# Ledger of designs, part 35: VH-VL binders against Phosphate-specific transport system accessory protein PhoU homolog 1

Target 1, 219 residues: Phosphate-specific transport system accessory protein PhoU homolog 1, of Methanothermobacter thermautotrophicus (o27767)
Amino acid sequence: MEKKYPRILFRKRLKDLRKDMEEVSQKTLKTHKLAVDLLMEYDEEKKEKVIKNSRAIDDMVFNLERKAISLIAAEQPVAGDLRFIEACIKVGSHLKRIGYLAANIAEAAEKLKDEEIPRRPLEDLKHMSDFVQMMLSKGIYAFLDQNMEMARELRHDDDKVDDLFDQTLEHVTRSMFEDKESISYLVNLLFIARFLERVGDRAVSIADRTIFMITCEKP
Key: E = the ipSAE of ESMFold2; O = the ipSAE of OpenDDE; V2 = 0.75 times the mean of E and O plus 0.25 times the DockQ between their complexes.

## First folded at step 16 (VH-VL; framework fv_cixutumumab)

Design t4 (from o4 with heavy chain Y55L; at its last look DockQ between E and O 0.82; V2 from the best seeds 0.00; counts 0 for: pae E 2.3 > 2)
Fold by ESMFold2, look of step 16:
Structure t4 (fold): chain C 219 residues (1-219), chain A 119 residues (1-119), chain B 108 residues (1-108)
Amino acid sequence: as target 1 above (219 residues)
Amino acid sequence: EVQLVQSGAEVKKPGSSVKVSCKASGYTFTDYTISWVRQAPGQGLEWMGWIEPILGTANYAQKFQGRVTITADKSTSTAYMELSSLRSEDTAVYYCARGRYYPYAFDIWGKGTTVTVSS
Amino acid sequence: SSELTQDPAVSVALGQTVRITCQGDSLRNYYATWYQQKPGQAPILVIYGEDNRPSGIPDRFSGSSSGNTASLTITGAQAEDEADYYCNSRDTSGNHVVFGGGTKLTVL
């Protein structure tokens, strides 16, 4: 006699998907942190690790996306379970992009490795990177814990990152006027600031997706 | 428990084709890619291609493009590899393998199907 | 297109440490994966990613990478470790999978 226990198997598959999301999320957080740390102290092996991690995240998201689609097709989940599975696909896409942004930051940091970076722009980028890292962590945990209050906070955090970008632009530009021969390498600080701003944007998108998952309404 | 069961050994003439099956059990077939990897006698491993079984999208090594077809049947949890225009150089053991962590990280392998091409 | 290069053979004394290498341009961008194959058997996965060991693989197996080179290290080699070892990864385009030529490990 054959019996099907669809509720137990479905819950096991959801748990596996959530475990995969946690793993990709943690690797993304670590990879972004490692990339920003290269600006403070460059290390070739760390840069190589960021690059390879970005591709590993891409591959992990590919598999996660297939599992999510397979789960929907096979089990036809409804209501909150369906919204969670669909959110995993969307959040996975954001994590993939953040991984590539981390690789871009690492490559820009490599171009600065032998140069003396002016103190004020470097402090600006440190402050911006710490804030964006906090935003990314907040967005990820708001999603994993389905915490709408935490997700809402990110909409206010986004304005801060824009202010930090404007401040960085001002100080880098001033440094360029003070030493025109530094322009060719200091432009990489602006690239890093832009990449950080885009990571912040992705964290907000994760939060918006979390709100939609909980409420089924456009955030 | 989790396993890939392949079809039996085959002896073929040059110019013919062979179709090897790979039946998955113990896991949800559509969750992962299936790759085909061959190994000629005394030689190394050679990747032929993979399939993503939800949409049936296949990716082939350039060497086999035009001669290999990889398919999946979701209803039977079975992947297939068909190799056409067989030559004696195609004599090999043909493995299927599951891409668990990455599509190219193969955690479960079939036992292999020996294909002998002789005239 | 691009290949992964492995030394064809390496030896290690019982209980000693050995390093098996895999070189290729794509390894600057992609982690290698390592497999053990004994005669007449299908390969088994031993290391993936930077240094991830699947369940059931002894902790004497570890992985590392630098530049275009990935390495599999076996600390305290045992007689049962005698096998062929293969690496694979994506090619430089990222579109395909390539294997190294394999390394025969002999335990003395």
Scores: ipSAE 0.591, ipTM 0.846, lowest interface PAE 2.3, mean pLDDT 90
Fold by OpenDDE, look of step 16:
Structure t4 (fold): chain C 219 residues (1-219), chain A 119 residues (1-119), chain B 108 residues (1-108)
Amino acid sequence: as target 1 above (219 residues)
Amino acid sequence: EVQLVQSGAEVKKPGSSVKVSCKASGYTFTDYTISWVRQAPGQGLEWMGWIEPILGTANYAQKFQGRVTITADKSTSTAYMELSSLRSEDTAVYYCARGRYYPYAFDIWGKGTTVTVSS
Amino acid sequence: SSELTQDPAVSVALGQTVRITCQGDSLRNYYATWYQQKPGQAPILVIYGEDNRPSGIPDRFSGSSSGNTASLTITGAQAEDEADYYCNSRDTSGNHVVFGGGTKLTVL
């Protein structure tokens, strides 16, 4: 494509990159939601969808990275434009990882589908999963809308996730002590809790990248 | 208009090499992958490999490893596929295709290049 | 590497519904992409991802997946839908692309 109107083409390409970010972000949110839903009610079809979506997110991020690199190479962007493109690459990487964590959650959920799970650990995971879903949504929209206030909230939210993880760990450990025959599936609950915590961490990272993108300062 | 324009038909002897070109227009060449897919007469589609033009990295089907080379020239928005040690079984229509959405989702195709290998 | 398998041929009456299926281990991990090819022409993308249609593709075309299978469904087949249909996807390694053998659809 000839660069007859370089500035116009450049802006168009940035817009397209943003659209790609929106698309992969939405896919990631939906995929994570599907995965956590499996914890409460397992469905084989939904599990498969989570796996396929995680792979799709990987491919989407791959395409996004190529476009971003192409844009940098061709247009030599500076200042805010460059920070935006770089942020897209970094956020894309976090989204890809979240996709894989969702797949891990789905696989762990499959292992639990035939188990009689204690009430309290399950409730703790449900609460944690809902909260992490909220964090992920908040982080993504903070980035897409360039909302500094929203982005700054994620650090506080992270403390809550850590507390929820500690509670889950405590309850699961207690259950292991009370019933050794349940240790196998309780370990899977703990893995899920860890995966959720990691998703929360990625949400915070997305928020941090957003703050840097806007302020040029390390949060 | 987004399109891929391929080079003309080729007639080659066994043991020789052929290089087919695919010129992209109507879009940013480096934003998408280019794959090569061939189709022997009366047969199905066979993926040969793809290239990421901006990175210059190529992947090949195992069947063609060591015999096919895919390259891209960003300055001319043209991708190339070179197949060496030609055999009669290589007689086919060779397509270039743009990868979009997913790398294996080909939304734009060239019209194909007929390569005939005969003694 | 992995393979994708398709029925060589299927038929459908005009206005009826037909499903073309693609099967392979890689489809457990990856979505299938579907192409329509008419004689003497290059393939045309008709479905990709879970159930996405490119612009210009009629809404009678839809995609679905289950287990190690993917399906292309034509609801209300038209005469112009007579063609060869191919599925593709990534292989099990995720590093390569693989095509199905193709399905010849005849509209009766």
Scores: ipSAE 0.813, ipTM 0.906, lowest interface PAE 0.7, mean pLDDT 94
ESMFold2 (binder alone), look of step 16: mean pLDDT 92; pTM 0.946

Design t5 (from o4 with light chain N29H; at its last look DockQ between E and O 0.75; V2 from the best seeds 0.80)
Fold by OpenDDE, look of step 16:
Structure t5 (fold): chain C 219 residues (1-219), chain A 119 residues (1-119), chain B 108 residues (1-108)
Amino acid sequence: as target 1 above (219 residues)
Amino acid sequence: EVQLVQSGAEVKKPGSSVKVSCKASGYTFTDYTISWVRQAPGQGLEWMGWIEPIYGTANYAQKFQGRVTITADKSTSTAYMELSSLRSEDTAVYYCARGRYYPYAFDIWGKGTTVTVSS
Amino acid sequence: SSELTQDPAVSVALGQTVRITCQGDSLRHYYATWYQQKPGQAPILVIYGEDNRPSGIPDRFSGSSSGNTASLTITGAQAEDEADYYCNSRDTSGNHVVFGGGTKLTVL
């Protein structure tokens, strides 16, 4: 391609990259939501969809990275443009990881589908999952809208997720002592809690990258 | 207009090699993958391999491993497929296709290149 | 490597609904892509990512998946829909692309 209008083409390519980020972000949000929904009501079709979506997100992110690298190689962007492209790559990586964590949650949910689980641990996980979904949404939109105020909130949210994890750990541990026969599925509940915490961590990382993208400073 | 323009028909003898070209236009060549797919007369589609032009990395179907080479020239926005040790069963229309969305979703196709292998 | 299987031929009456199915182990992990091919022409992408339509593809074309199967549905078949339809996806390894054998659709 000959660059008859280099500036116009460059801006168009950046816009295209942003669009790709929007699409993969939305896919990730939906996939995580599907996965956490399985905790309360298991559905085999939804589980399979989560798995397929996680693979799709991986492909989307790979394609996004290709475009980003292509853009850097061709246009030699600087300053804010370069930071944006770099942020897209980094955020994409976090989204890919979240996709895989969603798949892990779905697989763990499958292992729980035939278990009679006490109400309390499930309620704790439900609450945690809802909160993490909120964090993920907040982190993604902070990035897409370049909203630093929203991005800064995620650090405080992370403390809440950590507390929720600790509560879940305490409750599950107590249950293990009360009923040893339930240890197998209780371990899976802990795995899910850990996966959710990791998703929260990724959301915070997305927010941090957003702040750096805008300010060129560590948050 | 986004399009892939392929080289012309080829007639080859068994044991020889053929190299088909695919020139991309209307989009940034390095942003997407290029796959090669062939179709023997009256038969279905068969994936041969793909390349990521930006990286120069190619993957091949197991059936063609060691016999096919896919390359890309970024300066000319052209992909190439070379098939060696030609056999009569290699007679087919060979398509190049752009991978989009997912790498195996081919949204733009060339018109095909007919390769005939005969003694 | 993985295989995708399709019925070699199906028929549909004009204005009726037809479903073309693709089956394979890789479809448990990857979405199918669907192509329409008419005689003497290159294939055309009609559905990707389960149920996404490229621009220019009529809304009578839709995609779905269940288990190890993917389906292309044409709701209200038109005469011009007579063609060969192919599905593809990644194989189970994720490193290769595989095509189904194709389905010839006849509109009656």
Scores: ipSAE 0.881, ipTM 0.941, lowest interface PAE 0.6, mean pLDDT 95
Fold by ESMFold2, look of step 16:
Structure t5 (fold): chain C 219 residues (1-219), chain A 119 residues (1-119), chain B 108 residues (1-108)
Amino acid sequence: as target 1 above (219 residues)
Amino acid sequence: EVQLVQSGAEVKKPGSSVKVSCKASGYTFTDYTISWVRQAPGQGLEWMGWIEPIYGTANYAQKFQGRVTITADKSTSTAYMELSSLRSEDTAVYYCARGRYYPYAFDIWGKGTTVTVSS
Amino acid sequence: SSELTQDPAVSVALGQTVRITCQGDSLRHYYATWYQQKPGQAPILVIYGEDNRPSGIPDRFSGSSSGNTASLTITGAQAEDEADYYCNSRDTSGNHVVFGGGTKLTVL
C-alpha cells in the first residue's frame, strides 16, 4: 500500500530539519578546522573557542534529535522521508562526537605548545590533519547534497588514514627511542593521531548513512 | 505566528500551591524545550527548570527540587508549572520560554503570570 | 546565589558605545546568551551563541567573549536601548541554567 508523503506543512518541517542539520554540520566543520590549526600554532583563545563550540554542538544535536523524533511521531513519514529523518539523527550523533574529538585535539595541542616537535612526526600530523579535514568536509557535503558518488569516495579514503596513522606511530616511537626525555610530551602526538583517525572514521560513517538513505529509496 | 499564552494572575495563601499553564501555538509543541523562569518584584530572572515535551522529561533547578513539578500535555500543546508550599518569597512573575537554538537560548517568551502570595 | 556576575548599573551617553559584561567560570566552557527587558515586559533575545544576532535585532548590538567574561556591546546607543540586560548560560556543572543578576542600562 502506498501513501502520499508530501504535504505543504510536512515539507516545511523537513526543510527546517535540513536547515538545522546544515547549521550543526557547518559548526562542526569549522570547529574541527580550529582544532587542527592549534597543532601548527597554539592560541589559548582559539582553544577556548573549540571547547565552547564542542558543547554547543552537543546542545544543538540535543534539539535536533527531539525535533526529528517529534516529526516522526506527528507525521508518520514512510520510505525515503523516514530514512532521511533517521539519517539526520545518526549523522547528528556523529557530529556531536566529532565536536568532542576536536576538543580532545585542542587539549592535546595545549600540552605540546612549548615543545619542539621532531620533523618527521610533525610532517605526518600535518598531512593527516589536512587529509582528515578534507574527509570530514566531503562526508558532510555528500550527506547535505545527497551525493552518492562523493560518499563512495570516502570508503577508499579510510585506508589512507589507517596508513598515515601507522606511519605516525612508527615515527613517534622512533623519536621516543632517540630521546627518552621527550617521551612524556610525544605521547600527545599519538593521542592526536588517534583522535584524527576517529574523526576520519566518523566521516566514513556519515558517508555510509548517506549511501543507505539513497539506495533504499526504491526497495 | 509563534506564541506562548499563559494563564491569568493568581492570589494565593502561604502553604498552598499554584499551577500555571503555558499554551504553545504557531509551531509544533514537541519540537522544543519549554523553560520556566520567575522574576520577583524588582529582582532578576531565575531559571526554575524545563520540560522536553516529546519525552515528558523535566530538568529542575536544585533550589526548586521537591517543590516544583513541570509537565506537558501533548494533546493540548500546553506546559504546566506547579509550585507547592508557597511562601511570600514566591511572589513573582512566572514566565515560560522556548529553547530554540539550544535549550537555554530562549527565543519566545510568554507574557508572564503574576502570582501573589499573601495572607 | 548567581554563578554569573553582572554590574548592577551602567550609563552611556546618547550615540556612544557601551559594553555590558557577564562573568563566571562556566563561560569558559559554555556560550553566553543575552536578553533585553523593558519595564513591565517579558525579556527578548538579543544575542545567542556568544555573538549571533536574531533577525529583527538592530546591528548596533553585538556579542563577544574572552576567558570567563562575555560582553554585550551596543554601539551608537539610542534612547530605546534603555532597559535591563541579562545574560544566561549553563552552570559550571553543565546540568542546569543560570542567569546573571542583570544590568540596568541608562541612556543619558
Scores: ipSAE 0.757, ipTM 0.889, lowest interface PAE 1.3, mean pLDDT 90
ESMFold2 (binder alone), look of step 16: mean pLDDT 93; pTM 0.950

Design t6 (from o4 with light chain D51E; at its last look DockQ between E and O 0.77; V2 from the best seeds 0.79)
Fold by ESMFold2, look of step 16:
Structure t6 (fold): chain C 219 residues (1-219), chain A 119 residues (1-119), chain B 108 residues (1-108)
Amino acid sequence: as target 1 above (219 residues)
Amino acid sequence: EVQLVQSGAEVKKPGSSVKVSCKASGYTFTDYTISWVRQAPGQGLEWMGWIEPIYGTANYAQKFQGRVTITADKSTSTAYMELSSLRSEDTAVYYCARGRYYPYAFDIWGKGTTVTVSS
Amino acid sequence: SSELTQDPAVSVALGQTVRITCQGDSLRNYYATWYQQKPGQAPILVIYGEENRPSGIPDRFSGSSSGNTASLTITGAQAEDEADYYCNSRDTSGNHVVFGGGTKLTVL
């Protein structure tokens, strides 16, 4: 005979899944922050931390996904709880990708460690990094707190990231044209800008998943 | 509480197979991976592989590929490890272990199953 | 395995601090995890995620890493800490799991 309602043990397992989600989310935030800090001041140990953290996020998401699927298969949760568990799976996938993007940023920063970056492109990347970090934080906390208003704001934030990316492309390209000897290392700034744009895109996807979880409506 | 209960000691002849069981209790069996780790007398720990019970998907150490089969029975909350073509070097204690925080962080271990291979 | 190297034995005086090391190329990319094993017993998890202690592990145990080396530190060693200590991690490919060879800790 099938169960009609969640049990007390299911509630404890759901709280455990939420704790796992909070842990991997916090690690992802810290990892992205560490990665962008490398552009301002490269540090080999900090780069190694970003790499290890990105792999750890992958492993933590591996476990989280299996636990979430196990919860669905074993407990047959009600609609609201089911939507939360599904959101954890999707958001976990985004966090994993953000972890690898952070690792890519760190690797690109290593390639720039001995080079002087032109002022304007560096200023652009600093602004973009700060804005994307804010977007990521907002997306994560909108999900964890189930804050639909905060989640809806991220689409407008995404437009700003696109503008910052275009501005960075223009200034890096200008620097390449003004000093063709710099092209080989300045291409890494374009990679970093693209990785940051992808992190912003993932933050928006987390927000969209959050809105769907709350409303069952496509964002 | 949470525990992994393993089958009893076995004495086997060279060339035969052994199948060790590992029954989970106190938690939902399909939530976590189960790894198999062996330890020959006076030797260190050696990872053999794991099973993802929710999918039945196994991951084997290269050394044991082709000789080991790891399975899971969800209805009895039991993982199994079968090692074929036994040799004297396979004499060891065989542990099962749960991967809690990430798949290779083994927070709960069975007490071990002694397998002796001799003629 | 040869992928993770540990010193086979280390001694510490009662109440003193000791470090047990685990070295391997995969530790640049993956966390080390530490286990304690006493004779005739199954291993017990003492450190995961480089630095985290599971519930019930004394705060004299701590973990750290730098480069391809991870360390387990026992501050104020007690007689009950005498045991074999193993590290594990993923291998270089990231597909499998490897253990270090183990370190026998003697508390004098």
Scores: ipSAE 0.701, ipTM 0.865, lowest interface PAE 1.5, mean pLDDT 91
Fold by OpenDDE, look of step 16:
Parts: sequence; C-alpha cells; structure tokens
Structure t6 (fold): chain C 219 residues (1-219), chain A 119 residues (1-119), chain B 108 residues (1-108)
Amino acid sequence: as target 1 above (219 residues)
Amino acid sequence: EVQLVQSGAEVKKPGSSVKVSCKASGYTFTDYTISWVRQAPGQGLEWMGWIEPIYGTANYAQKFQGRVTITADKSTSTAYMELSSLRSEDTAVYYCARGRYYPYAFDIWGKGTTVTVSS
Amino acid sequence: SSELTQDPAVSVALGQTVRITCQGDSLRNYYATWYQQKPGQAPILVIYGEENRPSGIPDRFSGSSSGNTASLTITGAQAEDEADYYCNSRDTSGNHVVFGGGTKLTVL
C-alpha cells in the first residue's frame, strides 16, 4: 500500500492496534470468568469454550504482535507511540499467559467435578477467584484507559491475593491431615489457587507496563 | 478496496514447475497472513500453506512439503506460490487468501488461477 | 494430521431451517470457520470463531459447537443460499489448516 498520507495512515494503524488490543483483552476477561465459574458449577460446554478461547487468544496475540512489528518496521515510531506499541506487545504476552492459566483452571475444575469437596476450601477459592477477576479487569482497563492511579492500586491488590493464597494453603494442608483420602482432590485445589495467584501476578505486570508506558519510569 | 489479484491461467507439462502470484492492495500487506488453497475440478478446498509476509516464514501442508514454496515480496505486496514436479492431479484452481481474526479464517480471496497439467 | 468431515449433501425447503455439521478432533480445541462457495466463484467467509459473522453476511447464518462438532445453521433458508459450504480449522497439531469435504446445500 502506497503512503499518500503517511501521518494519517500511521494514526489509523495505531487505532487499529488499540482496537485489536481491546478485543483480545475482553476475550481474556470473559475466558477467565468462564474458567472460574467452573469451580462452583462445572459445565462441560463452558470448559470446552475456555479451551477454545485460550487458543483463540493465542492466535489474536500473534496477530497483534505481527501488526505491532509491522508498524515499527514501517513507520519507525518514537516516544509515546513507540512505548504504546511496545506495551501492546508486552500486555499481549501477559494476556496470552492468562489464557493458558484459564485453560489450566478449567482442566483442574474438570478433575474436581465428581469429588465431594468440603465447603470451606471451595469458598476460599471462590473468594480468591473473584478477587483475581477484579484485579485482571482493573489491570486491563488501567492499560486501555491509561489510568495510572488505577494501575498503582494493583500492587496493593497483589498483597491481598498472596494472603488469600496463604489462607487456602493453610486450610488445604489442614484438611490433608484430617482426611488422607482426600489428598488427591486437595492437590488440585492448590493448583487452582496457584493458577489464580499467577493470573494476579500478570495483572500487576500489566499495570506496571502501563505505568512505564505513561511515565517512562519503573513503578 | 481490499483485494487480491492473481496471475493468469497456466498450462504446464508434467514434471515442470508453476509459479502463481498474488498481489495485495487496499490494506497493509505485512499485517496479515497469505494462504494458498487449491480446488481440483469438482472437488473440495485443499489448504497448501501460508506465509507471514512480515517475517517471511511459511508453513506447508504435509502433502506438499518439499514440493511447494511460498514467498512474499513486501516491496510489491505480492505473495508467490511455486509448485514443482507437477502431476496431472495438480490440475486445479489455485486461490490465495488473506488470514484475519484467526490465521485460518480467510476473509479476502483472490479470484483463483487455473493451472492445467497435461502431457 | 486431522480430518474434518461433512455430509456431502443436504436439502432444505425455502424458509425452513437447516444445520450443516462439521466433525473432527481438532474442533475440541479450535473454532471452526465456515465458507460459502457458488459455482465458478471463490469462497466467501460466512462464520468465524464459531459464531461471528463478517459484515455483509445475513443474520440468518449462525454458528455453534458441541464436543468435536461445529455447526452452521441457516434459519429461514433463501434461494440464494444454495451453494457449497466448507468448514475449516487448525489441525490437532495447531500448525496446519484443514478443510472439510464440503456440503452441497439444495434449497427446494
């Protein structure tokens, strides 16, 4: 495509990149939500949806990276434009990982579907998953809206997730001592808790990248 | 207008090679993949391979591995498909298509290039 | 490599609903894409990502999936919908694209 209006075309391409970023972000949020919903009520169709969505997110991120690299190669952007494009690539990578973690959560949920699980551990995971969903939403929107105040909150949120993980670990460990026959499904609960914690970490990373994108400083 | 314009019909002898071109216009060539899909007379669609023009990396269907080469020229926004060691069963319409959304979702197609292999 | 299978032919009465199904192991992991092809023409994308329609595709076309199957549904078939329909997806390896054998739809 010949550039008759280089600046106009450049801006259009940036807008397109942002749009793609929005789409993959929303896909990731929905996919994570579906995965955590499986913990409380397993549904085979939803599980399949999570798996397919995780693959779709992978493809979307690949496409996004292609566009970003194409844009850099063609236009040699600088300053804020370059930081934005770089942030899109980095955030895309985090979203891709979150998609994979969602798939892992869904698979772990499948293993739990036929187990008689005590109420307490499930409630703890539900609470943790809801909180992580909030963090993910906050991180994504902080990036999309370039909201530094929102982005800075994620570090404090991360401390809460760590506490929730520790609580889950304590409760699950106690249950293992009380009933050795339940160790198999309890291990899966711990895996899910770890996956959720990792999703939280990715949300914080997205927030950090957002702050860097705006300020050129490490948060 | 977004479009893919392919080269004209080819008549080839068995054992020879054919190279079909696909020129993209109306969009940024390097932002999307290009796939090649063929269709023998009265038969279904068959994926041959794709290329990412920005990287120059191509993937091929196992059936055509070693016999097909897909390339892209960014300067002319043109993709190429070369098929060697032609056989009569290679007689088909060859399409180039743009991958969008998902790389295997082809939203823009060329009009096709008829390749006839006959002795 | 994986295969996608389709019924070679289906019929539908004008104004009625028809479902075209694609089956394959890769569909457990990847969305199907659907194409419409009329004689002498290149294929046209009608559904992607299971249920998304490109602009210009009528809303009577819809997509769904279950297990190792994906389906294209035409609700209120029109005469112009008579065509060959193909599904595609990634194969089980995720590295290649595979097409179904195609389904010829006849509108009666």
Scores: ipSAE 0.890, ipTM 0.944, lowest interface PAE 0.5, mean pLDDT 95
ESMFold2 (binder alone), look of step 16: mean pLDDT 92; pTM 0.948

